# VHH binders against q93235, part 24

Target 1, 248 residues: q93235
Amino acid sequence: IFMKTLDPKVPRFYGKGTIIGVNPGVGYQPWLKERPDSTLIKYNLRDQKSYKAYLEQMKTYLTKYDSNATETRECGAGDSNDDLEKNPDALPCRFDLSVFDKGCSEKSDFGYKSGKPCVIISLNRLIGWRPTDYQENSVPEEVKDRYKAGSIAINCRGATNVDQEHIGKVTYMPSNGIDGRYYPYVFTKGYQQPIAMVKFDTIPRNKLVIVECRAYALNIEHDISSRLGMVYFEVMVEDKPVEEKKEL
Key: E = the ipSAE of ESMFold2; O = the ipSAE of OpenDDE; V2 = 0.75 times the mean of E and O plus 0.25 times the DockQ between their complexes.

## First folded at step 14 (VHH)

Design c72 (framework vhh_5c3l_4; at its last look DockQ between E and O 0.54; V2 from the best seeds 0.00; counts 0 for: pae E 2.1 > 2, grease 24.5 > 24.2)
Fold by OpenDDE, look of step 14:
Structure c72 (fold): chain B 248 residues (1-248), chain A 123 residues (1-123)
Amino acid sequence: as target 1 above (248 residues)
Amino acid sequence: QVQLQESGGGLVQPGGSLRLSCAASGFTFSDHAMSWVRQAPGKGLEVVSDISSSGDRTTYADSVKGRFTISRDNAKNTLYLQMNSLKPEDTAVYYCAKLETEYGSYWYSFDSRGPGTQVTVSS
């Protein structure tokens, strides 16, 4: 149920049947606090000042992974947070941010400077929720080439036909989407919310592109009207001369 | 620091009633939606009931509809769960949980819970 609220602290979307819902919602970063009503990511490639706020927001968001790292454990292949519900003494798996090093790390200014901006994709923290795997033959076509059992695949496209023509090449990090090993959320102090990043590699200059990103698991419903399982935002990468403030 | 403390749990016979309370501190209670969640032996965490920040909206799991009532007193920073017609399957640790909205998402997320209170329904 879509409820418009003027209060930025109150969600605009409610779950079906419950306040928080049983179907995951999708969120994204960067979202600027100074513009809470705007879902637009807009900056000028020639003006570092224009994308500084976005970089700061991304850095701030990712700081939480360092802050509680001491309350996590290293998890290798085969390890997961599955036992957190049964073992109160178990530590949650540490999230590996190195998966974003290919163009979506702080070192690369999250792709903004190069005109290939990265966006963080996340799901809201539901209790006891885990992604359910598709059967091999039932994987949606749009994510079939990247889907991995145990993960939540992400796919972003233009919201309209025009946007789809403009969005260009999109890279997903990891390619398989959000790693499911970090589920479920169980109120553990050191819990690290898993995320994925989407990189816009060939987004046009000086054009507004409306982006729709969907999350894919068998138990994720997509509904445009209620915005279940998806998120919308706009991206505009400008390439314009920076007007020199004539020092009067 | 966010603090939540549940109370009111205990042992009751089937058909009995309990009223749980949750004392909240360390945040603006009236600005946050709240939830009761429970964990039964050998089962995962499940949402029992939710309530909006103002209390104008409430939701219930199907298993407790008509039997449980969630309420809140924002002046006292307290969340309540009235449990009537209790069944053995309601046996669980009950937790008070704080919901949060993060920038970049228009959805609620669970944020914090208390240590829980044990509810046992047995003849």
Scores: ipSAE 0.817, ipTM 0.908, lowest interface PAE 0.6, mean pLDDT 92
Fold by ESMFold2, look of step 14:
Structure c72 (fold): chain B 248 residues (1-248), chain A 123 residues (1-123)
Amino acid sequence: as target 1 above (248 residues)
Amino acid sequence: QVQLQESGGGLVQPGGSLRLSCAASGFTFSDHAMSWVRQAPGKGLEVVSDISSSGDRTTYADSVKGRFTISRDNAKNTLYLQMNSLKPEDTAVYYCAKLETEYGSYWYSFDSRGPGTQVTVSS
């Protein structure tokens, strides 16, 4: 049932005057082109071949962040993309993948080989949209402990009560989620879409877990029936003996 | 290399009509939803209309609904915007934009646009 509502071949159109709408959608990686109708991330921890395609997809997706000093700039606290339209010579902020080095980088096989798979979380690119901060006392409970003004917090939970009991510990990278300095989206060569990753540290073996991830800013609406502000995927980490090929 | 080229803009009196075209190349046009986006002088970008990859779904900004019609011809890799009953507030540069879908999302993302075509509605 969730598969049909998450099928990208039949997207829903929301918002006044646009099929993109004014409310960002949430996407995830890895998504495999050879299985375009599936949101399932399933592999056997003891069989490297079973997760190789996810590693290749992650590596390929991340190549767009290879640094280019002529098309991007480093951005620190207080920097943003706010002035790109007013200053045509300004460079967009560079997104630095080093935040993922603690278990969600290529050197760790993005957590797959250790049974702690990482999943990329992103927002669709909407013209003119930027996050609006919650007031200090209005931050949703799910993200209150990790929320930072200027950021878009991410929270993942099990889709049902059973899934929530099984999902285990989730590590968010960065902990505050997606930094708002990369907004608004601009039609500029070199623009780098910001992302976050979630790592499933204690996902159970041999159990299917349905995951719901949501993005949090004051101007991101959540609606389960229309999937506003959220994404669903399934994770199945198996730990089973593998049969080796026999010589013929 | 994705290429989008708008045409058909010009000067027109209030109440008049124009038809914009956008020629697309460098990607599989029929796999992507498309959008018309405009920028009035001194203002930000505004999404005017969207159309699904097959053309079976369309949406419009409230300011143009009933006056503008988006369409596409996937055999010719061309996107269109028929603009009727034009008003001075429709004066803008109009851009053709390519959309893409992230898997697991209900929404398209903006990906790229053309250089635009000027529409001026003046008495």
Scores: ipSAE 0.487, ipTM 0.743, lowest interface PAE 2.1, mean pLDDT 84
ESMFold2 (binder alone), look of step 14: mean pLDDT 81; pTM 0.824

Design c73 (framework vhh_5c3l_4; at its last fold request DockQ between E and O 0.79; V2 from the best seeds 0.00; counts 0 for: pae E 2.5 > 2)
Fold by ESMFold2, look of step 16:
Structure c73 (fold): chain B 248 residues (1-248), chain A 123 residues (1-123)
Amino acid sequence: as target 1 above (248 residues)
Amino acid sequence: QVQLQESGGGLVQPGGSLRLSCAASGFTFSTYAMSWVRQAPGKGLEVVSDISSSGDSTTYADSVKGRFTISRDNAKNTLYLQMNSLKPEDTAVYYCAKLEVEYGSTWYSFDSRGPGTQVTVSS
């Protein structure tokens, strides 16, 4: 709500002849509005003030999922938003943040204070788009062990060989990625955009790691030059003494 | 609060023309990309055309290329769709839609739409 009067100064992707496209784009949080040109997540484990802004951005972003039972419904495993195109009075599926309670919730400072920062991964909202399944024999190797039909798998790796050696263990929440039951989006009142989180469990201290995350469904194309189907950001978790101050 | 109101729909013969307008308020219109989306009877939503915030970049669905022209007047907070050479398959409710950029993304997302205006093309 507080954003309805905010003048948006966020970056837009450069592209001739296409504005929204037909291929989902990938976004991440936390992204700090006060540093809109930066994709760097950098903080010092020994200085809570150094990561406070990231925590506040995560909390602000997640307020869109504050429950309102009158505008959403519970959806089971075989249930989905498919009916919304033909039945606009149907309620959209509720997105439950409890999947993130294992280290990517506010209670754990989204992993920042333990040096295991969580990052939200999302796809932009296209009208009527829904994921198309890979055949079992065609699932990309990077996600084969976690892929489930009906979902959009997420994989993050180091952008270079050095970054890949440093990125360490990544935990995906949910493990299968983004469940397709929340698609399609069709301007539904109360729509809750699905997200996933990735937790960097063993990222090294005092080293810059360039991360590439990709979203996987048969109808999501990947192109490095145009960033189709992927997003880049940098992570640097420092562990350094805080500067000394004289007692006044 | 975002307000979008379409107008200019109606009944027209095949080969005819209509111009749709969308009055926008409750946000800084000139900083947002916009779109026209339509829904034919018994069908799903179809993106017809979109336009960048400045108006310098436009795209069109294959079904309307060469016949429809999207434009905007940022001084009047108004989006337009000029529809020429109309066909019976263009019969639909036409919606004006606002796009936004999500935090941490360089991509547009659909945000909201108006109540729509009916266009009927019949002979």
Scores: ipSAE 0.512, ipTM 0.775, lowest interface PAE 1.9, mean pLDDT 86
Fold by OpenDDE, look of step 16:
Structure c73 (fold): chain B 248 residues (1-248), chain A 123 residues (1-123)
Amino acid sequence: as target 1 above (248 residues)
Amino acid sequence: QVQLQESGGGLVQPGGSLRLSCAASGFTFSTYAMSWVRQAPGKGLEVVSDISSSGDSTTYADSVKGRFTISRDNAKNTLYLQMNSLKPEDTAVYYCAKLEVEYGSTWYSFDSRGPGTQVTVSS
C-alpha cells in the first residue's frame, strides 16, 4: 500500500486523546528511506540486489543496540528497568540480540536470501508505559500458546482471508514476543528499545501477502480504524528470472 | 546536539500560577511536536500536555485540563506551559520533551528531555 507521506517527522496516526497517545502503536522494519510511502517489502530471491536495501536497513536499525558496557547493564530474568524510575543512577537493561540468531540475524541475511524474511516489530516509546499482564484465563486465544506474563505477545496474520491462506507458517523471536523487562521507557542515556522479530517461514512466491501484526498486553487496545496496537505491511517474495538489461 | 532547558519553576501557593519555559536548541524546533511531562515524588513520569509542531493541535491530561495551557513560539525556539489554579498534586519536576517519529514508524515517540524544573505547590 502506497501512502502519501508528507513529512517523515509527522506521524500518520495520532493517539486517542493525545497527540502521542496512551496506547502503544506498532512499527516495523525494514522500512526503506528510499520508499517512504511504501509499506511493501518486495524482493526477488534470484536477485541479491533486490533485497540489499532491506538488509542494509535492518543492519542500520540494529546498530542502536551496539552497547557501551558503561551505559547498560546485564539483566537477568528477574530484572527490569523499573529501577530506572527510582534511581537516576541506575543503568538500563542491555538488549540481547542473540535471541534472533535462529534465522533472523545478520549472518543469515535476516532470512531474505533463503526466502524466509524477518521483520522487526516494535512499539513506540511512551513515557511511563509498561505492559500489563493478562490473567491466565483472559489471554487471547491467538497468542495463548506463546504468551508469557511480563511480555508483549505478537501475532501476525493475513489481513484478509486470502492473505491468511497465503501467509503460511510464522515464527516469532522470541516466541513470547517483546520482553517486558525493558519497560518502562525512561529518559536515560543508553536505553535500549525492546523488539521482536517475525519470520515468514513458508510465504508463497510471486504472491502479494498483506500482513497484520498485533501486539498483545492487557493495556493494549486494538482498533483497526485508528491502527492502535497493530501494523500493516505487505510482503512479496518473487522467484523470477532476472531480466538482463540489454546495454544499449 | 539536542538541548532542552526548562525554567520558571518554583514555590507557589495553592491556587497560584506559574509559567514554565523550555529553550530548545540543536534541532529544527518548528518541525517537532513537543510535550511537557512531570514526575511527582514517588510516582512515575506522566504526560501533562503535548503540542504539534505548528501549534495548531494541543492535548492535556485530564488532571490538568482547564488549568494548564501549552504553547510554543517557533521563532524563539521556546515551549511554554502556563499553569493556573495550581494544586498540591501538581508538585513535581517538570520536563520538556521532544517528540519524534522514528523512521519506519507512524507514531510519535519520546526522544529527549531537559534536566527539569521543580514546581512545588504548598501552603
Scores: ipSAE 0.740, ipTM 0.863, lowest interface PAE 0.6, mean pLDDT 92
ESMFold2, look of step 14: ipSAE 0.453; ipTM 0.750
ESMFold2 (binder alone), look of step 14: mean pLDDT 81; pTM 0.813
OpenDDE, look of step 14: ipSAE 0.727; ipTM 0.858
ESMFold2 (binder alone), look of step 16: mean pLDDT 80; pTM 0.807
ESMFold2, fold request of step 18: ipSAE 0.349, 0.438, 0.345; ipTM 0.698, 0.752, 0.693
ESMFold2 (binder alone), fold request of step 18: mean pLDDT 80, 81, 80; pTM 0.802, 0.809, 0.805
OpenDDE, fold request of step 18: ipSAE 0.705, 0.712, 0.711; ipTM 0.856, 0.859, 0.859

Design s40 (framework vhh_surovatamig_d1; at its last look DockQ between E and O 0.42; V2 from the best seeds 0.00; counts 0 for: pae E 5.1 > 2, grease 24.8 > 24.2)
Fold by ESMFold2, look of step 14:
Structure s40 (fold): chain B 248 residues (1-248), chain A 123 residues (1-123)
Amino acid sequence: as target 1 above (248 residues)
Amino acid sequence: EVQLVESGGGLVQPGGSLRLSCAASGFTFSSHAMSWVRQAPGKGLEWVATISSSGDSTDYVDSVKGRFTISRDNAKKSLYLQMNSLRAEDTAVYYCAKLETEYGSYWYSFDSRGQGTLVTVSS
């Protein structure tokens, strides 16, 4: 008997040298390269300097989506990157950042100024991988109301019972998650990796919240011990007076 | 400038063997995981195998398990693919790919592949 075996591998959560398997990892931004060992997003609402590095990282990461008509094409419903596998002259689908205009764009400081920080959620690029659909009766409960066939749904929750009590309202952009039209990944100039964002609308002040976000498609395996199909990060939004030292 | 140069392809009969090489320059080779990918005539790109930066961990697409072996020599900045028991279905251009990864993500650089080397398996 020849059985297809999935040997899950744990990706390294920071740094280089990660093993790629057949199951996509989930990544997040902002991740500060100046603090490569940290997954903590921590800032003080009353101190704009405390979150400027996160804004700079978000802005820098998103520059790859600046439009270029010669490198990408507009894709509507029913379009996809499928043609790139057979036609080397085809252009990849353009990813439109306007979906994030409801509080997760540069104009709103990606939610940081208002204490509603946005976090980018992405899947790593696996050659030839594309999402497959759940059957109607097998859609996981946590994404059932937002799931759309052909998409990769995103759900974020508190990692522990305490974190679940604290995480509050989460807004998903787009609500359905990542559209599958941007798959498969191909080696082509101009390819634009699709992303989603999550906005933490009511995260508490002065409390550390450990967040677990998962990506949902039939062919994305979840394993807590190896962290397959999920990503963890911590959020701490402080609201404290800024101390100024004044000689007197 | 990242440079990846594949070699070792050619015409071989079914059941034969080939060893592909990839010479790397322009980056710290020992700090990156590396992959082989292939593109058969008229088909899309297919992932073949990946090796960790240290060489301690490898993974393969099911269709080549037991027949192909990925390896690396960090001192020589070289990546290899030993291909045994070749089949007609293995006919493709084979590319060496440098992987970029960040926390929580497996990730390829869009521009980090070589020109490829053609493997033709024909009886």
Scores: ipSAE 0.134, ipTM 0.507, lowest interface PAE 5.1, mean pLDDT 81
Fold by OpenDDE, look of step 14:
Structure s40 (fold): chain B 248 residues (1-248), chain A 123 residues (1-123)
Amino acid sequence: as target 1 above (248 residues)
Amino acid sequence: EVQLVESGGGLVQPGGSLRLSCAASGFTFSSHAMSWVRQAPGKGLEWVATISSSGDSTDYVDSVKGRFTISRDNAKKSLYLQMNSLRAEDTAVYYCAKLETEYGSYWYSFDSRGQGTLVTVSS
């Protein structure tokens, strides 16, 4: 359902007749502010200037995890944000960005320089929402090999048959998707929104690929028309000579 | 600094009515969708209702449909929740919540809330 608003900053879509419903939406980065109407990630491998804006956007987005880190606590494998609703003095778990160090960190230019661009996947912050686990035998086939209870699995594919032929190998970081230990959001100061990254390892050059990424939990519905539980964007990695501006 | 101050809570009998108010400051109120959320004793936070920035669109959780009405006055920077036909299960702290949009998403996210106002429905 489309929002009846002219404000470009206002969401255009909301779930099944709701402005903000019980089903999560999926978002992605980088999204350039200078091109708010474009979902296209396009750059030239031979031109660093062409992907600089995307790098800056990724850096800017991730800065928020450093800025509120003092208002978080370290969480081990057995820790979670479950107690935030019951304990007003509890600190939210700190998100670990090191999970992206294998090709999707700032040090690697988020994969853009190497032609393996990384995209951040996130869910909108719904109040009180937690992922519900699939039963072992009910896990969707497309995420069955990577699914872990307590997580939100992510799967990206080509939007069309042609896109699926072109998208190539995709790596998910972490493989299991978004860690559920960071749920729920409860308006706690210092809350860190959990994310996952998708790396396009073998995306073709000089071809536009339409990508559909879906989030998977038992309580996440997928609807193409409303785009519930999924997000679309386009990726085009060019490999072309950079035209030398003839200095007149 | 974003400030949201709820008022209007209290004790009411089943079937009664209350009107909650939220005074907003520290941001452009008319540019933001707003919500009411609540937390019942021993339960988690629950979304109750949302209203668009212009006030032309509203949405409710199923349990309050037909009983609750969310409204706003952008000139007064105020959000309201008219609660009719109150039930015991409506007992909760009610919070006014500000919604935000992030680049890269076509969805609202909750951003901030007030201190809350207690609504107790009891005979």
Scores: ipSAE 0.734, ipTM 0.868, lowest interface PAE 0.7, mean pLDDT 91
ESMFold2 (binder alone), look of step 14: mean pLDDT 79; pTM 0.801

Design s41 (framework vhh_surovatamig_d1; at its last look DockQ between E and O 0.32; V2 from the best seeds 0.00; counts 0 for: pae E 4.2 > 2)
Fold by ESMFold2, look of step 14:
Parts: sequence; structure tokens; C-alpha cells
Structure s41 (fold): chain B 248 residues (1-248), chain A 123 residues (1-123)
Amino acid sequence: as target 1 above (248 residues)
Amino acid sequence: EVQLVESGGGLVQPGGSLRLSCAASGFTFSSHAMSWVRQAPGKGLEWVADISSSGDSTTYVDSVKGRFTISRDNAKKSLYLQMNSLRAEDTAVYYCAKLETEYGSYWYSFDSRGQGTLVTVSS
């Protein structure tokens, strides 16, 4: 596993029987294009400049969800993208970023300035794939308290026992995870990929925490060696004095 | 603006052969894995084959293995699908699809496709 994680080239994994796979993989943001070989999110609470690049990446990524999009429709309970494959006039559901307004929006610097960084969790886009619900009473223990039929639940834990002791309280936005109404993915100009965010409310200062996040639906396979259904990243929130030097 | 233009479709007899082409522009072709997908009448989109950015790794859906060959020419920014031993079940609109390596994922995602080219296999 460790050698596959250290591969410097992206993407690092191939799907079962295809390059892209038949079951979704899990991704996260922010991942800096300037450091494509790194999955580390590291910044100093006392140095606003140390997290500016993460904020810029988050803002840029989220621009595609402009609430003024004219090529989408509003979707509520009972609505879905089921019609997209067979109806050329159908508009894809609009993804509403307001669910993130309680601590994972631009107004709060996505939690970075308060030491509670938010991380976007997404699934890679596969044509024809959509989540299948767990049967009643078969929901995995890790997500039982937050699971809703029609959704893809997200759970994040520390990768090792030490990381689990350090990861602290995690808030999921929405608590149910990624909304399945936005599936299937189709090649539609206005398509808006659904996402969730995870906020690390009590992550310790000056300690590296290795995080494993998994996506949960009946038809999402988990496999550690091939990283099916999961993603790893590292978080280090520093709280150190900023050294200033006078320029000559 | 990403543009993918498929060509080479047409009416073909069972057992015949056809070569599809896809001309790509508006992105760095050699940096992206590519795919062929198809949509049979009344059905959803299906993956057919994929090819790595270098062209050295290819994968096929079981129903076309041994009959179809995906290839690419990075200098010409072109993707190809050689289809041999065609069957009625291969009748579909075939799309050239760009895959992306969105930073923040270790996995490829489908990103965009062309207008498609119709392949009809019948006597």
C-alpha cells in the first residue's frame, strides 16, 4: 500500500478492469496543483499567508456551482437526475452551496482561520453509476446515525490508532453525505457534481494527522490495496509564532 | 474550448470492420487518458474502452475484447477505435470521451465527449 501511496504521478490508481473503474473512487479538495505529488494540508494559524493557496483552490473549485447558473433546475425532495439519460430537454439538478454556510464557506475562510479546516469530499464521475441504498438494518455502524436512503454517507477516521486519538470531532456537511439525486453523471453542459464537506472541529495543533475518508453506498466497494471507496490525506494545523525579518 | 469530433461511422454488415476517429482540440491531448463510450438505441451510455495518456495501457469491456482496438496518435491529437467482427449488438452512437485527472483525486473522471458518430450493424 505504502509504495502505491508514494507514486509521484497522478492518478495513482487504476480501477478494476479499466483505467477509470466501474465503482467510484473518492477524492478531496483542496489539492494544490503546484504540489501535485503531495496530499498534505499544512498551515500555520498565525500566518494568514500560509493557508491562502488552500482558500484560492477552494474558491476556484467551487466557482462551477454559481448559484446563478441558467442551465440547471432547482431540485427538492423527490426530484432527481433520472430523466437526463432519455430526455434531451431535461436540466440537471442545481447543487446549492448554502448547506456549507455554517463554517465551511468563503465567509469563514472554509474554517482555516479558526483551525477547523474544511475538506471537500467527492466521487470520481462515472457514466451510468448511481448509488444503491443499503437495506433496512444493514447500514454500516460508522454511518448509521447519519445515513439517509438516497445518499452516499461519508465517514472520516484517523488512519492509525494514533491518528484516531488525534482526529477529534468531525462535522459532516450535509450530515447525510453526498446527495444521490445528482446521479447519474451524464455529459450535460450544466451538470453539477454533488459534494460533501468534512470539518475537523478539534484537530490538534502542531501534530500531523493522517485521515482516511470512506464513501458508503451498497454498491461502493472498499478495498485498501486498490483504494476503492476511500481517500487518504494529511492535516497539520500549526500554531507557531511568525518570524519577521526586516528587509535590507 | 474542448472539442472532440468523431467520424468514421456508418452502415456495416455483420462480421465487417469499421475504424472510428476522434480529432481533439482545446486541451493538451497527450496529458489525458481517453475513452470510447457508446449508447445503443433506448439504452444508457456504456463504457467500451480506455487508453492511457502515453497509449501504452488499454482496457476493454468484455463484450468487445479481441474484436476492438483502441489507439491514439498524440502528435496528431487523434484517438481511434478499430472495430472488427462487428455484431448487431454493436449498433450504437459512439462517443470519444476525455478523461481528467482532477487534482484531489487519485482516479480518472469522465469530463466531456463529442457529438458522436453512428455505427449501424445490419444486413
Scores: ipSAE 0.544, ipTM 0.799, lowest interface PAE 1.9, mean pLDDT 86
Fold by OpenDDE, look of step 14:
Structure s41 (fold): chain B 248 residues (1-248), chain A 123 residues (1-123)
Amino acid sequence: as target 1 above (248 residues)
Amino acid sequence: EVQLVESGGGLVQPGGSLRLSCAASGFTFSSHAMSWVRQAPGKGLEWVADISSSGDSTTYVDSVKGRFTISRDNAKKSLYLQMNSLRAEDTAVYYCAKLETEYGSYWYSFDSRGQGTLVTVSS
């Protein structure tokens, strides 16, 4: 159910038949608080000031993983949050941010300085929800090469034919998408919400590109009208001379 | 600090009724959508019902439709769940949950819950 609200604090989209919904919604960062109605990521490569707010927002968003790290446990291969529902004393798995070190970390200015901006993709926190795996032969074609059982694959494309021609090469971190080991959410204090990042490697300069990102699991429905399982945003990387403020 | 305190749970026979209450504090109650969730023994958390901030909209899981009613009193900062025609399968710890919207998302997420109140439906 699509409900438009004028209140920026109220979600614009409700789940199908429910307020919170049983189908995941997709969100993204950076989303600037000073522009709550804008889904546009726009900056000039030649002007550091123009993308500073985006960097700060990304840093701020990722700070939450450090703040509750003491209430988490290290999880290796095979470990998951599956026991959180059954064991009240269990600690949630710590999310590993190092997976973003190849061009989408703070060290690299999340790709903004180099003109390869990174965007965080996340799902809203539902209760009791876990990704359901596709059967091997039923994996959607658009994510087939990157899909891993136990994960939520992410795929971003241009929203229109023109956008698809412009979007260029996209890299996903991790390639398999959001790691499912961090599901389900169970109200644990130290819970760390899993995320993935999308890097736009060859996005054109001085062109607006409308991006559609979809999340893929067997139990994720896609619907354009209700925006289930997907998110839209716009990216414009400018390459223009910075007008020198004539000091009067 | 967000506080949610559930009450009203207990032992009831099949076909019986209970009314759960949740007292909220530490946030602007009237501006937040709320939910009831439950956890049956040996099972995971399950969404039961939710209500908009104004109370104008309510939704339910199919298994409780027609039997449960979620309501709220914003002046009292209270959330309620009227449970009628209770069944054995309704046995669970019931939690009051606060919903939140994060920047970058147009969707609600679960944010916090209370300690829960036990509802046991048994003959």
Scores: ipSAE 0.802, ipTM 0.901, lowest interface PAE 0.5, mean pLDDT 92
ESMFold2 (binder alone), look of step 14: mean pLDDT 80; pTM 0.804
ESMFold2, look of step 15: ipSAE 0.213; ipTM 0.556
ESMFold2 (binder alone), look of step 15: mean pLDDT 79; pTM 0.800
OpenDDE, look of step 15: ipSAE 0.756; ipTM 0.881

